# Miniprotein binders against p81326, part 110

Target 1, 226 residues: p81326
Amino acid sequence: MLHFGGFIMEINHISKILEKEREEYIRNKVEEYLKQGFSKDDAVNKANQSWRTYIGHRIQDVIYNLLKKFLKDSGLKVTTDKALNNRNLPEELDKVKRLIAINYGEYLFLPDADVIVYKVENNDIKIIAIISVKNSFRERRFETTYWKLKLKESPVTSHIKVFLATPDKDNEISYKCPNGKPKKMRIILEYELDGIYFLKEDFEETEKAKHFGKIVEDIIEISKKL
Below, E stands for the ipSAE of ESMFold2; O stands for the ipSAE of OpenDDE; V2 stands for 0.75 times the mean of E and O plus 0.25 times the DockQ between their complexes.

## First folded at step 9 (miniprotein)

Design Be15 (at its last look DockQ between E and O 0.66; V2 from the best seeds 0.00; counts 0 for: pae E 1.8 > 1.5)
Fold by ESMFold2, look of step 10:
Structure Be15 (fold): chain B 226 residues (1-226), chain A 83 residues (1-83)
Amino acid sequence: as target 1 above (226 residues)
Amino acid sequence: SDLEKRAEMLIEFAEYIIRLAEELLEEGRPKFAIEWLKMAVRFLQLALELARKNNLDELAERIEKLIERAKELIERAEKIKES
């Protein structure tokens, strides 16, 4: 419904804007910490940590607002992991949280589900999709895949689509076989997940690896089948 | 119409981006605000194309005012950046 080239092009520029913000953000934060009396090394480390928190929240907020505004007329609702982690949850969100939580005996954990899409029918909640938002794939390279597999284990959650949204600025998963060699992370993520959506132009597009601008239509299509 | 709904979605998202940029200006981050405002203008221009192509004159006029507001914010942010 919103697959014209201008829209897709503009959405992919989000990562470029954030990259431009990084340099000035880091510089300003280092200056702030130096004025507070931190050493140069401590100020740089704190500034980088501050940036990682800032950019993660910014990308998630943009994706949340995009989905909320573009899915509203399709009867779909959108929430976030941050909203679900509050102590004072409305009943609707408490139900959403229960429907995606994974039980480990005495403990409950939420999967890597930064943004959650669901619908409500006669007070019954159906989780449609979860979107994991990743800037980089440093230590927990396959965390999203793990959560997809855990969701498949329960009859309550096995229908939930699991998507990955990423700017992938460093091309960690942008291509299947760069220089003729299979990129394990891209191949496994694409195989196990229901889709990978890139917030940039330059990547290898496939049936599961798409421009982020196509995510709205895909979610609407899935919701009609449920 | 379906095209009118598409234009409204683009406008609503652009308005969110403009609010984000206004917040950045209030925080003294004009460089960031300018880039977000440029994106908002491009979304509004897409919405304007939809409105004009389908003779939605009242909607087109609303979009034109939003574009002018965003351009004024860009000019303010450019002056702050140079200071």
Scores: ipSAE 0.556, ipTM 0.838, lowest interface PAE 1.8, mean pLDDT 86
Fold by ESMFold2-Fast, scan of step 9:
Structure Be15 (fold): chain B 226 residues (1-226), chain A 83 residues (1-83)
Amino acid sequence: as target 1 above (226 residues)
Amino acid sequence: SDLEKRAEMLIEFAEYIIRLAEELLEEGRPKFAIEWLKMAVRFLQLALELARKNNLDELAERIEKLIERAKELIERAEKIKES
């Protein structure tokens, strides 16, 4: 696995597993909602909304555990925005939270950082990267770019790499037009972000748009330069 | 060694996937569990190849037992799916 060939291939199987999960999940949720007294149409709509939420959490959890396991020996640590919103925050995570928070006058807000990679050196914390996980772009297409641009404005956070991870099931950003041009959304996301990692097989790789399996080595390389 | 560390990372990730599949079985989702368990087996096979190439016999035996456990869970999931 010196060159991650087998690893990348196995990571690509996540896309196939998620598709099979979708079919069974929706079937089961429709049955559940029908038993609760919802109409057929309402049951189907609720099942689809439930799937979008459920699969987002599943992809985030898989990415979190993948990075946590594979970055461990490189001296890197991994956390989540969910962990940072815990009321009883350990000192280390409290420091992480403060280092990614964005100032809006009298208020501080966290970016939508589903997974956060950082390192601890001589009791100092350095944030390496945040990964935003999206399985749909319909109504929230530029959220990740908004947070990237806000982080870039501060010397405290401007070094933080912002990545998008997505299966892009609806081909919203991996599709190319008949004339070979990418869609406007793809152009903007790739331009503004530090990288896009696709959990799918069929797309054209670029310098910034890569198969998800490459994220581990990319993060290790970035951490060595910081 | 670096190769032993790589095998260990693959094992730890596969163990996570097996736990995920066990949770899915408890939730009554055997078809989900089967697909994830198959992925865990494939990761464990990669780890087994690394262990065997480096003559790490004890690690290889541990991996073989994990593969057997994952296959037993697949069989259990298939029986649950039938009911």
Scores: ipSAE 0.573, ipTM 0.828, lowest interface PAE 1.6, mean pLDDT 84
Fold by OpenDDE base, look of step 10:
Structure Be15 (fold): chain B 226 residues (1-226), chain A 83 residues (1-83)
Amino acid sequence: as target 1 above (226 residues)
Amino acid sequence: SDLEKRAEMLIEFAEYIIRLAEELLEEGRPKFAIEWLKMAVRFLQLALELARKNNLDELAERIEKLIERAKELIERAEKIKES
């Protein structure tokens, strides 16, 4: 128990450490955009948008590596949608790509899949889970939900669990009904997704909304049932 | 044992964090490297506690060496920051 608590606390620090770069990053980008001839207001806005992209990727990378390491001993493998976008894929990853593809009639498209967890048994690949990593929800509120629903439509992909991992720095989905007012986004995401995992402490815990520290155990448990 | 596996996971993740910090140092960002290195030390300390509780002396020694390495990197980073 004590060790789990310590681990949980350290996970929370990941987001905090990354956020410490914000002030420096914004300052540097503002200066860059000013040199390009943008107004101060435009420079600030562009810098903030750049930061959102930057921090999003950084958090995704950390979470990817964390899951990769923590799931390794269970025999589970981890990849990303970025890795699947390569022209020359190893056979294993090519199979993974095909197994998460969504049918749109004449076309197959991949869901947004920041992290993909799968297992290989007797040369067969089973997709276990897709984890979407989001730092904020300003522009892509229900994108993960859309992909979950699309994956449910096919017997090939209907078993794939879809999780959301977030520090939720702006407290957009941390609570269902703060001050008695329902937060639509939290309620819908929790209803439609298989789980929400928070890289923070100050959130409303439910059966589906848990601390990120539980995601590894949950994934391993799911993998045993497939 | 489950505890040994947990310790190993913590070690591997700490090693990743150390690599991340090294990259930051190469980029000339010692301040942030130090923050990550401190986190690595904390993860390693958790692993060390697990190792000690299970009388895994060899693992404990390995972890201690990694902690020392991380601390040395912190010292280097601090020197770079002051320069």
Scores: ipSAE 0.477, ipTM 0.789, lowest interface PAE 1.5, mean pLDDT 91
ESMFold2 (binder alone), look of step 10: mean pLDDT 85; pTM 0.821

Design Be16
Fold by ESMFold2-Fast, scan of step 9:
Structure Be16 (fold): chain B 226 residues (1-226), chain A 83 residues (1-83)
Amino acid sequence: as target 1 above (226 residues)
Amino acid sequence: SDLEKRAEMLIEFAEYLIRMAEELLEEGRPKFAIEWLKMAVRFLQLALELARKNNLDELAERIEKLIERAKELIERAEKIKES
């Protein structure tokens, strides 16, 4: 009988699949932009920008669908920031939006929560976790940390767990002290966030830094304490 | 029952991957479709093992048919890739 560890191994290969067609995607987009009249250099730059957007959305979609399927039987629901930004929200999602919104004086803003896990009990909504999905750390490096710190300031949102999910292909946060030098990004993210879940095989595992396949069990355990 | 629910979840996710792969094939991206289909087959094989060890014969048959469908899509994708 295969243990859940076999499933974790399969999940960790997601990043490898996403990288296999990068060159083909870029080639196709370059051709498309050239047909639109862009120069070769502009077409290449736009294709690379398009890939970064595409891969970000693809991995978010995969994580959303995985969590939605695997949390269903535990009475947990999953939504996305995209769904919450629709103009006309169903009442349930409108309540979810209100429960994660952060106050800036006269203004309310949503955190950058790619995936949101919540439960409904006795007609009350409880937010369990938000998950930030990062394919790379070149842009907006500490955005997730900022939103975690803001959520901690309010009694309404302070219980919400903030997780990072990442393939970390470039080993930017996979190890705390590679070659004897502390990696600020890894150290700060692990310290401030409630967990980092890697979609890859090799990284420095800690109480907070885990294989992505463990996220389902962790979220279920957290929900039982609420 | 909990094991049967776990098998159903693996099946639902595999169905999502198969649907994504079908969309990629329509977009002319067979190499990417093949990788997602291979992952779907692996998830379905995990579900099939779970179903068989718990004597869930009807569920096992459903999973076997999904594996066959995924393999047929891989063959289709390989042909598209060659052209």
Scores: ipSAE 0.207, ipTM 0.613, lowest interface PAE 5.0, mean pLDDT 83

Design Be17
Fold by ESMFold2-Fast, scan of step 9:
Structure Be17 (fold): chain B 226 residues (1-226), chain A 83 residues (1-83)
Amino acid sequence: as target 1 above (226 residues)
Amino acid sequence: SDLEKRAEMLIEFAEYLIRIAEELLEEGRPKFAIEWLKMAVRFLQLALELARKNNLDELAERIEKLIERAKELIERAEKIKES
């Protein structure tokens, strides 16, 4: 049995550390853009966009490294969309890329697969899960559900679990019916996706909406059935 | 065996957190380097507890040295952070 109760509490601290960093990061970026000749309004807007990119990359990197460390004992491998977009791709990763590609007539496109979990068994690759990492839901809210539905269309990819991982600091999808009003985004995401993993302490927990600390055990259980 | 592997996972993740802190120090952000180092120390302390409870003396010694390294980096970061 894999027990790490203390680890759950520590994962919540990652989101808090990143939020403490936000104010100073934005101040520094505003100063940088002002020195480049941008107006104050443009500098602020560019700094906020830079922060969204920075925090997105940092959360994705943390999740990638966490999963890579904690899944290795179970014979599972972890890669990223950045690795799959490398021009000189190793054979194993080229096979991973091929196994998650979606057909659009004469074109093949990859889903937004920030983190990918797979296994190698008897020279065969089986994709276990794709994790989409979202720091905010301001734009492209249902992109992850779109990719889930497209993956369901093919027998090659229909078994792949699609998860969302998010700190959801603004409580955009943490609850289904805050103040008695249905939150369409939370309801749709939970319905269509295989799971939502929160990097935060408080949220409406269900069978599909869980604390991020449970993702390791869930992925291992899924892999045993494949 | 399983416990030793779990301790190793915690150690490897803590080493990753220390690398984040080193990058932040290089970027002139010691305040946040300290926060990541504190988290690394907490993961290492969990690994140390696990190693000690299972009489893994060599692993415990290795973890203690990593905790001391992380604490030294915190002290260095505290010295260079802007007040």
Scores: ipSAE 0.211, ipTM 0.637, lowest interface PAE 4.7, mean pLDDT 83

Design Be18
Fold by ESMFold2-Fast, scan of step 9:
Structure Be18 (fold): chain B 226 residues (1-226), chain A 83 residues (1-83)
Amino acid sequence: as target 1 above (226 residues)
Amino acid sequence: SDLEKRAEMLIEFAEYLIRFAEELLEEGRPKFAIEWLKMAVRFLQLALELARKNNLDELAERIEKLIERAKELIERAEKIKES
């Protein structure tokens, strides 16, 4: 109990760690782009875009490695959409890919499932959850909800939990409007998704919007019901 | 036991964070490396408490050595950061 509380506190510091290196990263990337012949304005824009991409990948990698290690003892396996896009898939991952794919008539597409949790029982695969990782909401605000709604349409995928994991450092969905109501985007995301996990300390926790440290136990509990 | 497994999971994640920090140091990113190493030390301290409360002396010694390694890397990163 005591040690689990410590785990939650440490995981919630991820966004703080990532923010501390932003200035150095941007400075170094601006210098790099200037050496390549870009204008100062273009170099700054490209450096900021590079940071957003870099930080997104790093948050995703941390989440993947954390879940992989902490879910192993519960018999749960973790993969990524990047792994599923390899040309030569192992049989197990090929089955995972097929079980998460969404049908668009003659076409099958994967949702934007940055991290995928599944279990293997008697050579059969059951998908437990997909986790979408977002470091900002300026663009593609409701992409995660779109994939949740599509997954609900098929009996094969309707049981799959769809979670959002985000540091929300710009307070786009974690804080309230001046009138005390949650922002419209927060209301929609919380309503449509199975959960939102914040990589930060400062927000109003609800039944579906929680500190990221709680995700491990939540996934384990869900897997026991499936 | 469940407590031993929990301690091992904290150790394994801390080892991952230490390796990640070493990669960041090679990339010339000491400030970021320091923060991940500090997180690794905190996870290792949680694991150390679990090991000590359960009288797992060999595991406790292993954890103490990892904490020492992480702190040495922090000192190295601080020197790089200031240069």
Scores: ipSAE 0.111, ipTM 0.534, lowest interface PAE 5.8, mean pLDDT 81

Design Be19
Fold by ESMFold2-Fast, scan of step 9:
Structure Be19 (fold): chain B 226 residues (1-226), chain A 83 residues (1-83)
Amino acid sequence: as target 1 above (226 residues)
Amino acid sequence: SDLEKRAEMLIEFAEYLIRLAEDLLEEGRPKFAIEWLKMAVRFLQLALELARKNNLDELAERIEKLIERAKELIERAEKIKES
């Protein structure tokens, strides 16, 4: 248990590491934009916009690599939406793509699945989970919920677990209101999704809302039932 | 064994973090590189504890060398940060 405790504690530090990078990144980007001739206010605004894009990719990459390393010996494979949108797709990934696609009449579209976990047994592919990574809930906060509801409508995709992973730096969904009630967004996301995994320490755990370090064992357990 | 597989997972993730830090150092971001390297060292220390408790001497030696490499990179990053 000491090993699992240590692992979970270290993963919880990701949010703090990302915050330290924010200062260095913004300082460098402000200097870059000032050298390009932008005003101080414009340089700061552009640096903050650049950071939001950068941090999203960083969190996705860390989560992808963590899951890839810790799930492979359990017979599980990990891919990304970026990999599935490549023009030259290997047969295995083409099958993965087809198994998560959502039907809109004559058209098929992929959900917003930043990271995808699947297994291969006797040449059959079984999708275990998709993970949406969010560093902020300012815009499109219910996209993950929309895709979960659409996946539930088909017998092909209804078994797929949909998880949200987030540092929730601004306490948008980990904070409780003064009356003890969670915010409406937290209530809806927790109700509709299969789980929320926080990359931070200070929140109240529930059956569905957990420290990110617990996602590895949860996914392994789910895969055994499929 | 399952314990050896667990140690290997910790090592492989730490190796990813070291590569990430090396890329950040090349980009002139030493402060962030240091933080990821410190996380890599902590994961390697967990792997080292597991290897030592199970008398996996060759694996322990490999882990110790990776810890030394990560610490050397931290020292290089600290110098870049100060300059």
Scores: ipSAE 0.422, ipTM 0.782, lowest interface PAE 2.8, mean pLDDT 84

Design Be2
Fold by ESMFold2-Fast, scan of step 9:
Structure Be2 (fold): chain B 226 residues (1-226), chain A 83 residues (1-83)
Amino acid sequence: as target 1 above (226 residues)
Amino acid sequence: SDLEKRAELLIEFAEYLIRLAEELLEEGRPKFAIEWLKMAVRFLQLALELARKNNLDELAERIEKLIERAKELIERAEKIKES
């Protein structure tokens, strides 16, 4: 077992830890809501909604810290869309924001860029990749794909790699043809995006669909071409 | 060296997981804290193997102390879980 291979195995173990936390989190939140006077059914529903928000933030935080630590030696920098929405932006982050923001008439929006990887050379900023973190696909199934297509429309942003990172606990995009039936969501996401990185052990691996532990290596390779 | 840098990255990530576990213990979530601490120990064991194979004695000692800290936190979390 190689040292880096061992690291990949431990990172991919995140899905098992998330499963154990879910049960404890839900029980604690149900108790909290019951104490506030909610009915059992309402307490359970609110706890499940709270979990979806909570785990999304935890996964984003883990991904941000992991990439920040492992990309530092390659001269790459990492930020978040939350940092870019700060009122008092440093010049460097203001430049990052302007290099990824998309105009919609009277409005300016950032893509679904939970984590952003960039490099700075001679005061010039080059965006390497954006990573969209999705815990669930129920509400906005192709949001990441939409942002990828929008970024491709401009020569300023067309080089930016768009990745999806997901635990995919419900097996919504883990396989292209489970039980012999094509999964449109998995097939379309893999086709349009630059990569899907799974925070789980079991899924159909392809050149674009990989274990999350491989993301560091892939981003470093991409940065060398820019 | 590249080996020392790799070990340092494993250590930094393990330290992050230990901090996360400490926050979870303060939130009253010992079961989840234990799982993150176990992962931190596994990263530290990988770093320790790398340090020992390359005769990096000072780094190995530092890693061993972090492993002991994580184990102490696991014991504390196990006691909280009993409540």
Scores: ipSAE 0.055, ipTM 0.522, lowest interface PAE 6.3, mean pLDDT 82

Design Be20
Fold by ESMFold2-Fast, scan of step 9:
Structure Be20 (fold): chain B 226 residues (1-226), chain A 83 residues (1-83)
Amino acid sequence: as target 1 above (226 residues)
Amino acid sequence: SDLEKRAEMLIEFAEYLIRLAERLLEEGRPKFAIEWLKMAVRFLQLALELARKNNLDELAERIEKLIERAKELIERAEKIKES
């Protein structure tokens, strides 16, 4: 029979399906760029960059839909940074946007909040968590930690939990050195963030670094304390 | 949790996967679409078993129709993949 753990295990399989289709995606994009007049080397480089963007968006969309469906009965709502950038923003989402914005003098910017979990009580909005979805750490190693540290500076946003969700297929933050010590990047991310949720099977769990399957229950527990 | 609400959440997620697969077919990615559709069928079959064992006849019928739709899309995707 079904339970939440079983359904969440399927998300790990979804991320594997996305990677399996990488070769076909790259081949098609290389063909496309060659037709546009790019050199073979440039076409390959552009296709690989396109794939990294594509798979990141697909994993983000899957996570969004999963959380939206499974948090609904707990009175929790889910949105995305993409939704918050719509020109015709509903009043509720406009309030969400205002409650996560970070001040930079004359400017306000949204954090890297791919998925946002909030609740509505008596027309008041409380932000529970933001989830940053990272497929790789090659270029943006500490971007999520930067946003966590900025959110902590304001009494409006300091309570918001900041989570990282990642398949970490290249073992960039789930690998341990031969002596059993985690990599420096893993140590820093786990220290600064409120949690890391892996979309993979092979890693050592800690209090803050968990299988993605645990995120729903964790968010519900956090929401009850707010 | 409420059983019928849990089944609804499963169905809505499977519907999302079917819509994703339809978009991939429009983009000319049948191999990709087939994998998502197979996953949607798996979720729906589990939800169907749950609905049947709890005598949720209307929900079971709805799930059966979604499974049939997903299977039809798989067949269409396999034909596209061959060409």
Scores: ipSAE 0.000, ipTM 0.264, lowest interface PAE 12.6, mean pLDDT 78

Design Be21
Fold by ESMFold2-Fast, scan of step 9:
Structure Be21 (fold): chain B 226 residues (1-226), chain A 83 residues (1-83)
Amino acid sequence: as target 1 above (226 residues)
Amino acid sequence: SDLEKRAEMLIEFAEYLIRLAEEMLEEGRPKFAIEWLKMAVRFLQLALELARKNNLDELAERIEKLIERAKELIERAEKIKES
């Protein structure tokens, strides 16, 4: 489709835009903390901590809004785990929350589903996919695979596709065997997940590892089979 | 129509990018704002082409006004960046 072609090209700029924002953000935050009386070293450390939190929220928000706009006319709806944690949920979102929640005995928890795609047909809700957005893989490297494996255990959630979306700037999962050495994290993530979508040009493409520009058409095709 | 829906999707995402850029300008981040605004202009230009090819004159006018606003914001951001 025409809009997918333009969309693919623009996605490559998202990572570049975020990198430009990093330099500007850090500069402004360092200045702010210095004005508050922090030492130069403390100001720099606090600014870097602030950036890590900020960038996670920013890329998730961009992806959420992009999917919400491009899936709308296919009868698909998009929400976030943050929205599902609101105190007073609309009936529709309360149903979405119940259909994604995982049982741990007397406790129910939501997976780390940054973005959730669902459809409403005949007053019934069907969850299509959840998308985990990762800017870095330093911490809890297989968190998304844990949630995928838990969702597979229940007949209520076993059909839900689990996708990872990432700019992967540090090339942590971009290739299966970089420099001739198998990359455990990339191999396991690709094996266990339903797809990995890269917000960059430079990565090893497979049936499950694709450019993020293809996610809209993939989700639409999945929804037609459900 | 399907074409009008596609144009509307492009417009809505561009409006999100413009809003995001306005927030970034208020927070003193002109370099970031400029890049999001340029992306918004590109999406709006795609929508404008779709509207013009299908003789949707009122929609085309709406898109042209959004492009003008985005360009004005880029000029404002460039001035802030230079300072």
Scores: ipSAE 0.199, ipTM 0.633, lowest interface PAE 4.9, mean pLDDT 84

Design Be22
Fold by ESMFold2-Fast, scan of step 9:
Parts: structure tokens; sequence; C-alpha cells
Structure Be22 (fold): chain B 226 residues (1-226), chain A 83 residues (1-83)
């Protein structure tokens, strides 16, 4: 209990640490783009887009490393979409890639699976969950939902749990009905996805909307049923 | 034991954060480094509490040395930040 309580607090603090350095990152990137010949307005816009990508990758790295360490003793393995896009893929990861790929006629595409949890039992691979990491919801807000619906269409992938992990710093999906008005994005994401895990202190908790620290226990329980 | 495994996970994660902080420090970003190191210290303090309550003296000593290392890096980063 002490372990998980402290863990939740520290995960929330990671988001705050990354935010403190936003202005320095933006300043440095603006200078870089100005040197490349961009206008001041374009440089600022590009720097802000760069920051969104940067912080997203950093949060994703933290989530990957935490899950890898905490799930190892439960016989669960963790990988990333970045690892699966390597040209010289190990046999095990090639099998993982095949088991989550979605067919579009002549083409196979990976879902938006920033982090992938699977198990290996007697050389058989079973995908447990994919986790999409989103720092903001202004752009590509329902992309995770699209992939969930596509995965449900195949008997090979229909069992895979799809989770969203997010700091939601702008309170875009933290509450279902703030001030009595239904928040469409929160309601749809909670309805369609298997869970939303918040990297923040304040939000409306439900059976599917939880503090990020609970994701480890949830994944282990799902794995036991497969 | 289960408690020893939990302490080891906290230690491994803290070591990961220390590596990230060292990288930021080398890149001339001491403010980033300080915050990651402070978080590493908090994880190590949780691990230390678990080790002490279960009389794991050797593990406790190892954790105490890691806390000292992280604190020394914070002091170095603070000096760089001031310059």
Amino acid sequence: as target 1 above (226 residues)
Amino acid sequence: SDLEKRAEMLIEFAEYLIRLAEEFLEEGRPKFAIEWLKMAVRFLQLALELARKNNLDELAERIEKLIERAKELIERAEKIKES
C-alpha cells in the first residue's frame, strides 16, 4: 500500500517536472528555427508543436519503463511501437507485431500503440493491452477510439484491451458534466475504451477512469483471465 | 520476497531517473536534472523505508549510498544553475 500510494504521487509529479522546463525548451527551439530562416510567428508555432511531441515521448518513456519493471515478476513483457518498427526485428517482436497489425486489403498497419503489454507462454504470444499516451486533445482526439473499434472487428485482436494514459493538464476530459454540461470527448472516450488512466490529482473517478498507478493491478488481473 | 521485489523495483526506477538526470546535466539543463534527481530521492526513500521495516540491512545501506549520490548530483546541478 505504501508502495502504490507513493508511486501514484511520484507519477503525477513527473508531469509537473516536464512542464517547468517548457519555457526553456520553447525559447531554445524558437532560436533554432529563427536561425533556419523562419518568421517569428512560424518559429513560435513550430517550437510549440515540437514541445508537444517532446513531452509526449518523455511521458511515454516513463510509462514504458515503469510497466516493464512492475510487470516483469507477473510474467508479462512490455514493448513499444518504436521497437516494432525496427527493420531487423527479433522473432518474438515480429510475432507481437503480427498479432496487433490491422489488415487493410494489401496493407497491414499498426494501431496507435505507444506501449504494448503481452505474455509468452510455451512460445505462444498473447497480447494483453495497448496503451496510447496523449498529452493533449486538441488534435487527433478520437484516434485511440478508432483503433479500439478496428481491433474489435477481428477475432485475433478483439480481446486486446485499449487504454489511454494522459496528464490532461487542460481539463479536457477530466469531468463528464462540468457545470451541468456533458463533455462529449470524456463521455465517448470512457464509453469506447477499456480504461483511461490519469497522470494528475483531480478528475472524476469511475470504474474505467482511474489514477495511473492502478494500471499495473488492472493489467495483471486481465492477464490472469487470458 | 514480495517486499524485496518491490524495493528492487523502486531502486531500478530511481537508477533510471538518475541516468536521465545525468544526461540532462551533460546537455546543460541543470533545472531538468534537479527535478528528476529529487524524484529519484523520493523513490529511494520509499525503498529505504521498506528495507528498514523488514530488517534488510545490506539493501538499506545500498539505498542510503544511492540517496547520497543523488543528493551530491543535486548540489552540483544547483551550482551549474547559478552560473
Scores: ipSAE 0.012, ipTM 0.399, lowest interface PAE 7.8, mean pLDDT 80

Design Be23
Fold by ESMFold2-Fast, scan of step 9:
Structure Be23 (fold): chain B 226 residues (1-226), chain A 83 residues (1-83)
Amino acid sequence: as target 1 above (226 residues)
Amino acid sequence: SDLEKRAEMLIEFAEYLIRLAEELLERGRPKFAIEWLKMAVRFLQLALELARKNNLDELAERIEKLIERAKELIERAEKIKES
């Protein structure tokens, strides 16, 4: 049996890399917007929004490529919500899309699944997990839990694991009871989701709240049981 | 072998990080590129350890060349950052 100890440690440094560029990026963008005639408050708000869009795309891309490369030898395939929303969809991805769709009476909608892990076995597709990537919890605190609860309502989707991956730089969900006071967001997310994977070193670890480096082995283990 | 497959996965991810860093360098972001290159070097060093312990000499040589390439890119990025 081989262990990924060194690999796990390296993956946990992703958040440190992203952090180093944030302040400089914001500072430069604020100056750029001020030159365009925006107010100081508007410039700051626009710069912060620009950073969230940029870093969100970057971290999702890194996670997608990591999972795609490390899961391929386990017979697992990886796709993204962006791929599933293409106008011209390959047959395999069309089937993936149909297997994660949620029923709202007359309508079917996709969950917000940044990364999707599935397997193809005997010409059948089995969805293993969806991973929601969140850089911050300011606006969409419980979005991931909403989709988890909706997926549980159908026998087609109830087996799908729903994971959250986050650097949680603002320490919004890193601890259950900081200073003796329960953190509602952390407690609810841990309770409702199948796992939280932190892209940082300092957080309260539980059976469901782990270092991001653990995600590969966890997904492989889950896939063997399906 | 399973060990060779694991080394190959580490190499492929490191190659992705090197390509990402090259893109960032082209966009004038050497500081950010350096951090991704350092991560690529660390993954390649893990792959190199696996290759050497299993006497995969050809794979080890390939990994060593990728490490050297990544280090050359770091040096180039450091010079761009200073200027």
Scores: ipSAE 0.185, ipTM 0.636, lowest interface PAE 5.0, mean pLDDT 83

